# Designs tried in a protein design chat: VH-VL binders against o27280. Part 261

Target 1, 266 residues: o27280
Amino acid sequence: MDSMNVPEVLEIKRIVEESESVKTFIFSWDFRREVRPGQFVMVWDFRDEKPMSVSLIDPVRSEIGISIRRVGEFTDRVHGLSEGDLLGIRGPYGRGFELMGRDILLVGGGIGMAPLAALADEATARGMRVDALVAARTADELLFLDRLEAAGVNISTCTDDGSCGFKGFAHERLLTLEENHDMAAVCGPEPMMFQVMRILDERDVPAQLSLERYMKCAVGICGQCCLDDTGFRVCAEGPVFWSQELSRVREFGRYRRDPAGRRVPW
Below, E stands for the ipSAE of ESMFold2; O stands for the ipSAE of OpenDDE; V2 stands for 0.75 times the mean of E and O plus 0.25 times the DockQ between their complexes.

## First folded at step 11 (VH-VL)

Design U13 (framework fv_marstacimab; at its last fold request DockQ between E and O 0.92; V2 from the best seeds 0.85)
Fold by ESMFold2-Fast, scan of step 11:
Structure U13 (fold): chain C 266 residues (1-266), chain A 119 residues (1-119), chain B 112 residues (1-112)
Amino acid sequence: as target 1 above (266 residues)
Amino acid sequence: EVQLLESGGGLVQPGGSLRLSCAASGFTFSSYYMSWVRQAPGKGLEWVSAISKSGGYTRYADSVKGRFTISRDNSKNTLYLQMNSLRAEDTAVYYCARLDDYYYGMDVWGQGTMVTVSS
Amino acid sequence: QSVLTQPPSVSGAPGQRVTISCTGSSSNIGADYDVHWYQQLPGTAPKLLIYGNSNRPSGVPDRFSGSKSGTSASLAITGLQAEDEADYYCQSYDRSLRGSWVFGGGTKLTVL
């Protein structure tokens, strides 16, 4: 077993309060274990272990950050910890985002902005133009706006209640924006992600989506398998998938394509 | 040494099929987008297909869409091009090329493999 | 049909300077996509000569240089040598063609 599969007990170096319900826990990290945006770690509080996306990757300071929303017993316990306390960290796991081109659109909802914040840092560092559509239920739940602004990201916001920016859902806001990006990356609630994916597919923008429910598949639980037209088995390893991969999965279950490449119900 | 080596070319009748392979060595294959480019005898270069690092995203030239399938096996450091319903105009040398994901350029090329479609 | 336009041929004597143009449109070079240049010696595979408009890969002499302005790019070759006799191709990316890699028609350089 390599060291990636053995939990390492790390000291919480710093805690950043992102909102009333979200904290980022920062640890010293040995970058001989490479970590990329879109990957996750298993966080162990010495009672339960949960997958958490990496939200900060800083090789200069030798730090990683993990952003955690308070949604249940495990996350409540972790939120009760202080600087100097210990957590077990195992990983990284999963495939990361694959950057392509000169400009990228990020579409994030709630805590889904966490892996996208790390991606924004990488994209800006390599000279890409970054536009971010940040969505949440209310203004108080919009995450990483100051960090994105400091990185030079062009930000659009939307909230369900209209308390900040566009009043409505991310996909409704996206429909009002001009599309001219080389690629997109999407992370948030599944209903938001699939609506956004439909629009990006229709606009022929290559997109990657991070699906939290597939994080367990990346640590050895069986992933999705299908047969392609050449007869080879195809397996996808999450949590990050291209929209084209997700389109093929849906096609085998609910959709087919006509000769023009358009989706048609079975 | 960074190298790409194509194989699988040959003579085939119209309507036939061929599968091309490209063996990569000397670099981390899984870290690069890959492409196929062709050149008909005495003609210029034409992009055919591209594939992302994971294989999850593929793009095709309109001339081959629906007939050709690009794929990769990162565990074997190998890129593939499955060519079906071949036409006389598909006759060309097929090159495997490594893609740069920022510039959209091709920095490493194979030696090419000849595909001849004739009756 | 080539999306990028190059002259079909150019010629020069040893030691002279030549330029090869590559003309695109607002959907490719004009959309801020970079131009790359490839050298293809007779009977060989193409080799990357210039990438990202003006950068040289290791091993490419500084007598080869690239530039880009508006919807066009140029490859300049100074101090021409006999071994420069080859076909030269420009390449960019086009957003209007479903996101495609596009090549110029090629320019045959003859060293007289």
Scores: ipSAE 0.765, ipTM 0.865, lowest interface PAE 1.2, mean pLDDT 87
Fold by ESMFold2, fold request of step 14:
Structure U13 (fold): chain C 266 residues (1-266), chain A 119 residues (1-119), chain B 112 residues (1-112)
Amino acid sequence: as target 1 above (266 residues)
Amino acid sequence: EVQLLESGGGLVQPGGSLRLSCAASGFTFSSYYMSWVRQAPGKGLEWVSAISKSGGYTRYADSVKGRFTISRDNSKNTLYLQMNSLRAEDTAVYYCARLDDYYYGMDVWGQGTMVTVSS
Amino acid sequence: QSVLTQPPSVSGAPGQRVTISCTGSSSNIGADYDVHWYQQLPGTAPKLLIYGNSNRPSGVPDRFSGSKSGTSASLAITGLQAEDEADYYCQSYDRSLRGSWVFGGGTKLTVL
């Protein structure tokens, strides 16, 4: 697994504009390097390197897709690339989602729907019933709706401003949804995930949640991705954690760390 | 050949502790949920505990909650059951079983290890 | 006391058909959780016989079959043979009390 530590330079095969601020970059992929929904890759633009979630896992076409939201200098540069341009990719890293049962609830906020879209494809392919609660600030930031519908996913939406679906937060919409799921998978803004986790725990729904932390090595040796209280390394023991694991972590939903390791509010 | 092999059973006094191990071979251990099932002498099968692929999600029968702890070490292909505060009613053959996470059935079983709790 | 109810014993002559019932509730079989069947020969570990209500694993003779209806399931054995004498257990998942795997009490099959 030495290849996991050195970026492989890959050509961008296709670019899909998912929204004004989100693009999916598609690459040919050798699936001898297995990729699971919820794992991440480090994307290298020959200047900087950032963790990104895999949103498409397509062994039939030998393709992966990586969805990237434009939020700063690195992602601005990547969004300026075209088909045929090169990116370095190392990984995959981390723990992916585990499926169980027949009936799964996905709760995604913003770009957090990216790994959940990959999970939805896997769940539907194995015959599970999939309900998805897709959340964003506004209607035009709701991601992957057509793809989820085409996969047979039952979609509920919510937006902060009410421009589509339920007006309000994902956890408020969740209170009005069906409670009979075998498991849930959650990814999005950490404050949202904390509130959703509380509801799912009260309902005794097994839940897995995907966290983001600052990363440097991505293989668990530098300590930059560690969670307070437990010593869990998001890049090694996560980024996907069961709610049972996160119940022991006080920082979850309360603060994050900057590149210097200082605590900052969400 | 897919195999599960339990060990660590024996005679223990009430209130004592015992740790069971289950060695897995012939399959990718980390890709499967795992479980413990027990059978008291002359009695039926009773589910004891289950654990997710990563070990991060665990469940227990009410009869053992707070006393038993299931765990796994995927680097060693080994499942564990730590049993504390043992009681006479815990006397049983303990089976390690591979748990299907879609059907919720148990498709591979070990030979079992006997645990006897008595003075 | 078993969540799933099985008759304690059944019997049949060689060549006959026997059926073993498994009765659950709305929180297990009735919630569309599958029923699995295990055969346990004396002094041995259980062996998966039927999974997912009616699927037969490779190597299990086709004279074993399973079905599910409502809150109940059934294991049928046709062409009964002496080596079929064993204990048989049904198993499902119950979503009550934070979810649990549940077994029937077992049925002793005697070949006459």
Scores: ipSAE 0.717, ipTM 0.867, lowest interface PAE 1.4, mean pLDDT 90
Fold by OpenDDE, fold request of step 14:
Structure U13 (fold): chain C 266 residues (1-266), chain A 119 residues (1-119), chain B 112 residues (1-112)
Amino acid sequence: as target 1 above (266 residues)
Amino acid sequence: EVQLLESGGGLVQPGGSLRLSCAASGFTFSSYYMSWVRQAPGKGLEWVSAISKSGGYTRYADSVKGRFTISRDNSKNTLYLQMNSLRAEDTAVYYCARLDDYYYGMDVWGQGTMVTVSS
Amino acid sequence: QSVLTQPPSVSGAPGQRVTISCTGSSSNIGADYDVHWYQQLPGTAPKLLIYGNSNRPSGVPDRFSGSKSGTSASLAITGLQAEDEADYYCQSYDRSLRGSWVFGGGTKLTVL
């Protein structure tokens, strides 16, 4: 069978505390296996398996990073791990971000900044001007600010409580920005992404958005991550979609399906 | 050698349809935006359509919107242009071109395929 | 008709310097989008001659140079040679109308 689908047991090389609830786990990576920002891996803790976006791609150090937010039993277990401990990693999977133009806007909310941080590194490395709108509920939940700054990214922050930067939501902050970019990449809570996409479409800014759905196989077979109407599989045709594609997806910004196939509103 | 080779051109009547193909070789096809550019006999170059690396994003000139569809099959290293409701003014040599995603220039061109729309 | 404006024709004697202008607007060249130049020899497909305003792809002689200022760009050919007789097109990107790749009308260069 395809070796890509067999989890490789990797040692946690380093753990970076991004926030109180987010850690980045660093692994040694053989870059003969290409990985792109926006792609995800399946993380296996020998009990359960979850899809996680790649947040760091460092060919120089031969490392990748996976940022994980503590949100449930699986992530609780993972957050209890230490450097030197083992995890199973298989992938990468899915369609990653594409870069277009010289000026790019990144709009991220919460853990959604994980894949965007990796994209920021790639964009800056190729000489693009990168503006990033980083959103979170509070200042202490803003992710990757130092990393982005070090990469030369122009950062605007947005917090729900106004503890840092613009007080309000990402789409509200975006409305105050008059500049149009060649392309935008968006990742975060789906309601946020939905509003941001609407604004970007109105401005005729090509946009890519990374979706999150319940995922089981990651290889486009089980159908758990299928989107209504289109039949798009988030694990295969996504998780990164162009706004043109998402315009055909009825459920986007409105609901998701749980493991039982039931509609769950956002 | 980097190469683009168009095919599918020919003579069609107004209102007819054609499907152009562009076979790419010598480079990682899926890593590039692609475009179609046409040139009417004795006229200049006109951009027709562009498509993203994955094919999820497309753009069209106003003159062909609603009638032409650009697509790609990365597994076959092939770019397509489905042309419907063809008009006399669509008569042109159609070029496949590789599009630079940073500078927005076209660094590789095919030799073109002639499309003639005439009754 | 073309979004970018070029002179229909230019001419020069061998060894001379000729320039081809490309005039755009605030929504394309003036919006700081790069200008590219293509050479189309008779009966052939266009070939990229200059990219990013002033860069030459491999194989393009240094006799060819490009520049950009304001809403206009220019292609200069020094030491004009017989083989330079061709059509030349400028190309840029226009942000208006959802954005599109735009060409000049083309310039026929005749070597006298």
Scores: ipSAE 0.935, ipTM 0.962, lowest interface PAE 0.5, mean pLDDT 96
ESMFold2, look of step 13: ipSAE 0.682; ipTM 0.854
ESMFold2 (binder alone), look of step 13: mean pLDDT 94; pTM 0.959
OpenDDE, look of step 13: ipSAE 0.884; ipTM 0.946
ESMFold2, fold request of step 14: ipSAE 0.679, 0.693; ipTM 0.854, 0.858
ESMFold2 (binder alone), fold request of step 14: mean pLDDT 94, 94, 94; pTM 0.958, 0.959, 0.958
OpenDDE, fold request of step 14: ipSAE 0.935, 0.934; ipTM 0.962, 0.962

Design U14 (framework fv_marstacimab)
Fold by ESMFold2-Fast, scan of step 11:
Structure U14 (fold): chain C 266 residues (1-266), chain A 119 residues (1-119), chain B 112 residues (1-112)
Amino acid sequence: as target 1 above (266 residues)
Amino acid sequence: EVQLLESGGGLVQPGGSLRLSCAASGFTFSSYYMSWVRQAPGKGLEWVSAISKSGGYTHYADSVKGRFTISRDNSKNTLYLQMNSLRAEDTAVYYCARLDDYYYGMDVWGQGTMVTVSS
Amino acid sequence: QSVLTQPPSVSGAPGQRVTISCTGSSSNIGADYDVHWYQQLPGTAPKLLIYGNSNRPSGVPDRFSGSKSGTSASLAITGLQAEDEADYYCQSYDRSLRGSWVFGGGTKLTVL
């Protein structure tokens, strides 16, 4: 549909405060434009446009939600908005998560739980058994725990500082969890995702990972979201990739790009 | 009408190659996992390979791993099976089948295409 | 060799009941993966007969039924008709084989 490529000016219907630094902005949505978990939209505040993952997909209420962490100028301006204010939304873009089987493991770090929360809703609606490992640096950065619990998800937590649940990193917590799953979905900091992917590969669990960086490619500007070995463009061929695809990419988990596009070690 | 139609079978020498195609119609091809299943003359069904909706994840039976490559082109509604290093034991009718990603069952099957590997 | 075990043949008279077994292991049926059944008439492609252990696709008569218990599943056919002469295959999924779809060896049903 042409309408998915033209920004639609939408009224902020509801704002949910997820934490001190994260808000979910909820909009009425016409589901003739399909939206799937793992896809993102471009959010336009009439000055700048940024990619944001869809964190709520509710066809019954005809709503989508977009969760935004306050980390810079654009996100600070958006966080200053109120219900009734306007934002430009276009999309959705990218490939969504693919579901298979009856059991799924979600592994989310920080704001990476946003696309996984939408996936949890779809998986539970399909009758899948859902286990979520929710990881963050501190307890106040753990997101969507109440929403996941309400959906019937079995939740494990870990924090780097030990302020909630297991003290340590997501991959360390995962090693203490001995349950097999038909598939896994992972979203969070790239070093975390690399370690988690390695463990899941050893367990023969197919995994999908969401790479939510350098998404200016969504508007046809490509450079910073390209993965060297395969030529993957996050916005066009991602942001969701299977572990088999990422295992062929030397850059994943080892290097990042600076503003000039140069390789820099993590 | 939901249909799968295989093509590309034929007679080939041991060590040779063939590429099978499966044309899908009547449904949203990109929304389904797909598979190849074979049946040797007078024998039972044997699963060969499966591919995710995007084509990003593939599964292979041990008997074909490293020799066969499954792929798909969602823009053409077509599934492929590239068969290399063919052996007499690969002689079979090859079926294209649509996978249910929840139950792991096969709800739509093609007519099959015959592959004969013989000197 | 098949990962799932079926009897190679079963027979019955018109109007009678037959049962076809499908025996797996702890890595497939025993791991609570569903069992599906396919009917293959002579010279034709397989057709889905039962999915998800006990569900019938549209157009499949209720005289065909499926069940599952432990590491095994069964297909029951009541009121046998001559048209039921076919090969029947069970199919499940096995997580221990890096995620593989697995078939039984097939059962030839003869209606005497």
Scores: ipSAE 0.662, ipTM 0.830, lowest interface PAE 1.6, mean pLDDT 88

Design U15 (framework fv_marstacimab)
Fold by ESMFold2-Fast, scan of step 11:
Structure U15 (fold): chain C 266 residues (1-266), chain A 119 residues (1-119), chain B 112 residues (1-112)
Amino acid sequence: as target 1 above (266 residues)
Amino acid sequence: EVQLLESGGGLVQPGGSLRLSCAASGFTFSSYYMHWVRQAPGKGLEWVSAISKSGGYTYYADSVKGRFTISRDNSKNTLYLQMNSLRAEDTAVYYCARLDDYYYGMDVWGQGTMVTVSS
Amino acid sequence: QSVLTQPPSVSGAPGQRVTISCTGSSSNIGADYDVHWYQQLPGTAPKLLIYGNSNRPSGVPDRFSGSKSGTSASLAITGLQAEDEADYYCQSYDRSLRGSWVFGGGTKLTVL
């Protein structure tokens, strides 16, 4: 619809401090324009526009939440805002996660836990059994643990430094989890997602992975949004892709693209 | 209003190929998983293959894996089953069916199309 | 390779009650996957009769009911009528390494 392509100026209703570097901005939302877990919106501070995954979908309160990590000038400015301040929101865009089966695994790394938190809410509301593996570099960077616990999710944690839960990477922790799942959803750094996908493929677990690659525009794409081997466009066909689709993308997990479209190792 | 209609069945020789189609109408096709289920003459139902809403993930019964390919075109509201290296034991009526994620059951079925593999 | 086990046939007279069992394993019904039931009249496509263990689609009379306990499920038909003569299939999902949708072998109901 045309209304999905025009930014709506919304008031920041509430701000939740998720960590030292992550905040969730909550807005009133008219759910006549549906939003699904795995979709993203374009956040406009009246100077720059950036894609952000929806991390909270609450039709009972008529609210959505957008979780933003502080990583540069745009996000620094947005983090400086207060309740009552205005942001432009355009969307939602992209394909959301699909749910199938009774038992789902969520594997989130850092801010990648944001779209998975919204998915966890939907999956538990549908009566699914949800296991979440929450990974971060340190304990202070683990996100949404209280929210996942409140939803009834079975949580496993791992940190690179061993400050909380298993000491090691997400894929190393996953190897110690012996439960078979009907499907999995994965979001985080691309190298993490690649290693997790390989294990899930070996276990014949269908997996959906969310790619939060750099985007130049909300309705179109730049070269960085394309998955070169398959020609998939993240904003048009993603950001959620199935493991069978990504298994055909040779660069997935091995390199990224710079603004000039050149291959850069992880 | 909601309907599935199979086509493409027929007589084919062993080792041959055949492509089945299933045309969907009266519902949002892209919102459903789709299945192929077959039934040999006088026998029970056997699940064959399934495809996710987007077409990004496919499932196959071991008996057809490597020989059959399921696909869908959401812009045309059509499901396909490409059958290669056909064997006599593939002789069956092939049904398409839709799946609602919440129920894990198949609530709408087509009327079936007969595939006969014989010399 | 897991399949659901049903008796090959069951019979009853008009007005009677019959029950059709569906026995699974720890990787399907025992893993708490829902059981669905389908009715197939001679020469027709299967029709969803019961979904989610015990729910009836619109148009299915309350004479048909479903239940699930442990690794098994049952379809009960009360007040048997001649038009109930059909094949009945249970269906669930199997959690095995190659998770798949599985059907029971089918039960032919004869109304005497």
Scores: ipSAE 0.440, ipTM 0.767, lowest interface PAE 3.2, mean pLDDT 86

Design U16 (framework fv_marstacimab)
Fold by ESMFold2-Fast, scan of step 11:
Structure U16 (fold): chain C 266 residues (1-266), chain A 119 residues (1-119), chain B 112 residues (1-112)
Amino acid sequence: as target 1 above (266 residues)
Amino acid sequence: EVQLLESGGGLVQPGGSLRLSCAASGFTFSSYYMSWVRQAPGKGLEWVSAISKSGGYTYYADSVKGRFTISRDNSKNTLYLQMNSLRAEDTAVYYCARLDDYYYGMDVWGQGTMVTVSS
Amino acid sequence: QSVLTQPPSVSGAPGQRVTISCTGSSSNIGADYDVNWYQQLPGTAPKLLIYGNSNRPSGVPDRFSGSKSGTSASLAITGLQAEDEADYYCQSYDRSLRGSWVFGGGTKLTVL
């Protein structure tokens, strides 16, 4: 149908302020170009192009949402836009999350909760029971709590500083939660995801993890998108990987790659 | 018409290998988990292996783990079962079956391919 | 060897009702995993008859019905017909076996 590789110029229909540093930009979308939770799009401000995960998928209203955290020059410019302004959108790209069974655990850290919010909507629409562990450094950085609650999700929170919910890290909170899930989906800082995956492997819970690092190219032709000795490409084969795939990657949770391909500890 | 067609069965000696194929048509193959189920002559159904939509997660029955490998090629709409170190007790009709991701059920079955392990 | 237990055979006359039981454990049916049922006519591949405890696929007559209670499930066939003569299998999912699709041993239905 429509080419995924040609940017479509879309009008910003609505903007939702999720926090001081995060906004969700909502666009009308033609669902002949299907999109699933866990996929990303390339967002073009007519000067620079960056990959962004899809955080809202609403075929009834014919809308998608893209949640963007303000971290640098590109995202600062996009945050300065208003309803009615234009952005170029290309995609979707990457493989999305898969659903299996009746019970799913979502573990999100910071902006990593964005793609998981879209997954929560799909899981609840399928009749699944959804438990979400929402983690952040402080209460002000917890995202999508109202949206998850409105969807009927069972929410647990943790903050590093103890300002909301459990005081501690996501993996520490996970150890105090029920073990009974058919699958899990995890998105957040890579060290958090590594610790969470280790616990889920011990519990024999199939887990999917979204790696948002170094998604600088939509076609997977980029040295920095490769993972360790296995040669996985985040843009082409990810960003969502199963725990069985990541267990074979020595780099995961221990090192990152700079633009030159050098290993840098987390 | 939704259809699954198995091939690759035959007679092999104990310790030998076979690779089974299952050609899918009439549906979006990449949208489904897939499985292999076997049935020994005159016996009941036994689940063998399953694979996720992307191929990134696999399941095996204890009786075949370490000997059989399930894989898929979504660009060719084909499911595979690589069978190594075959034993007489692996003799069965092997069915390819499409998996439902909510009820854990098998809603479409192939016609089956016979694997005989005998000298 | 089967993780789910079914009677090896049941029989009935045309027009009668028969039920086929499927007994599991706390790690499968008792863990709230659904039960699916398959019909296998002689010399053919299995066909999905009931999914999700009680739902019928398109083309399956309403005289076939399923139910679940505790660690067990039942398939009921009313108004038996000669063409119902087949093997019937229940199937569920078991989490204690590192994730496994588990079948019952099968029940041969004879229509007298």
Scores: ipSAE 0.761, ipTM 0.865, lowest interface PAE 1.1, mean pLDDT 89

Design U17 (framework fv_marstacimab)
Fold by ESMFold2-Fast, scan of step 11:
Structure U17 (fold): chain C 266 residues (1-266), chain A 119 residues (1-119), chain B 112 residues (1-112)
Amino acid sequence: as target 1 above (266 residues)
Amino acid sequence: EVQLLESGGGLVQPGGSLRLSCAASGFTFSSYYMSWVRQAPGKGLEWVSAISKSGGYTYYADSVKGRFTISRDNSKNTLYLQMNSLRAEDTAVYYCARLDDYYYGMDVWGQGTMVTVSS
Amino acid sequence: QSVLTQPPSVSGAPGQRVTISCTGSSSNIGADYDVYWYQQLPGTAPKLLIYGNSNRPSGVPDRFSGSKSGTSASLAITGLQAEDEADYYCQSYDRSLRGSWVFGGGTKLTVL
């Protein structure tokens, strides 16, 4: 496990363009280091290191994939790389998703579909029925539809602007779906996840939610590990939390914190 | 090889409290949902409580909800059941049971520990 | 009180076949949740006998078989032996009770 905390310099084996703003970088991986859906790695471009969710876990081909959205200087530099170039990878870190039961609902928004795509692969390999609600602002931002279809996932889509599928937000689409599931996994913008969690809780569906802003908490770099000032009694390492854990957190879905620690509404 | 061993049972008065423990060995404890099942003298099996692999999600039978708390310590391979506000009808043998990979049933059972609630 | 219904007793002679029924509802067995069967010998803990409706764990004789149809399941024991005298419980999962594990009331098998 010591080797898990030292970056391994890996060659980019393949790059998949998922959208105009998202690429998946694929690396050969030695699965003697176990990786689970919902875990993340630290990606090092030899200048800066950033946490990124694992989006592909393929033991048959001995590959992992990391999907990266272009949002700033680090991700812009990484997007400029080509097959054959090198990146440092450290990890995996964090608490992954738990699978239980025979059927699972995945609800993903934007890049939040990345860890859920890896989960879909594991769930289908386990023989579970997988239903995915894929949400984005526009059709061009819907991710992994071809991969999910190839895996045998039952897909529903929604876009804020109505350019593909249901016109509206993920939670609005979820209210029109009558399917019952043994569990759900949710990843996307925090306001979306909060609304989805409320519906799933009302339906008594156990849900796991991935909070990317808490990936740093899992590696001990945390100014935001305290989710609730009233005392969170069940200790949980991020980024994946159960709905029962998050229902006790006043901050979740209501506000975030700026660099000074001040509350900022969503 | 795969074993579950309960302890902590005994005689307690109505309104009292008791904590049961279950020591797991021979398997990766943190990879399984765990459960408590009870059986009153001369009666059938009744599911009591269950807990997720991480301990982040818990389930309770309506008969014990608000009085019993299930928890686990994966570093010690131990499952717990904290029983408060005990009633005569809680008198039973309490079994620790592992939920199988499909989550819907129990594939490994402990030998049970007797809890008697009487005045 | 049991959620799944079993006959309280069944009996048979050595070498005969007995069948134990387990009746559920649309929220458990009828919702296609798997049925499990447990054997409990006098004074012992329950032992898994059948999982996933019809599968036997290693070490369970093929004289024991499970089946499921609609909202019901059954356990069949062929070539009945004296050591089969025990209590038998069916168990499934019920979605309507905020996800709970539900047992039958148990069936006492007497070998005549």
Scores: ipSAE 0.577, ipTM 0.813, lowest interface PAE 2.5, mean pLDDT 88

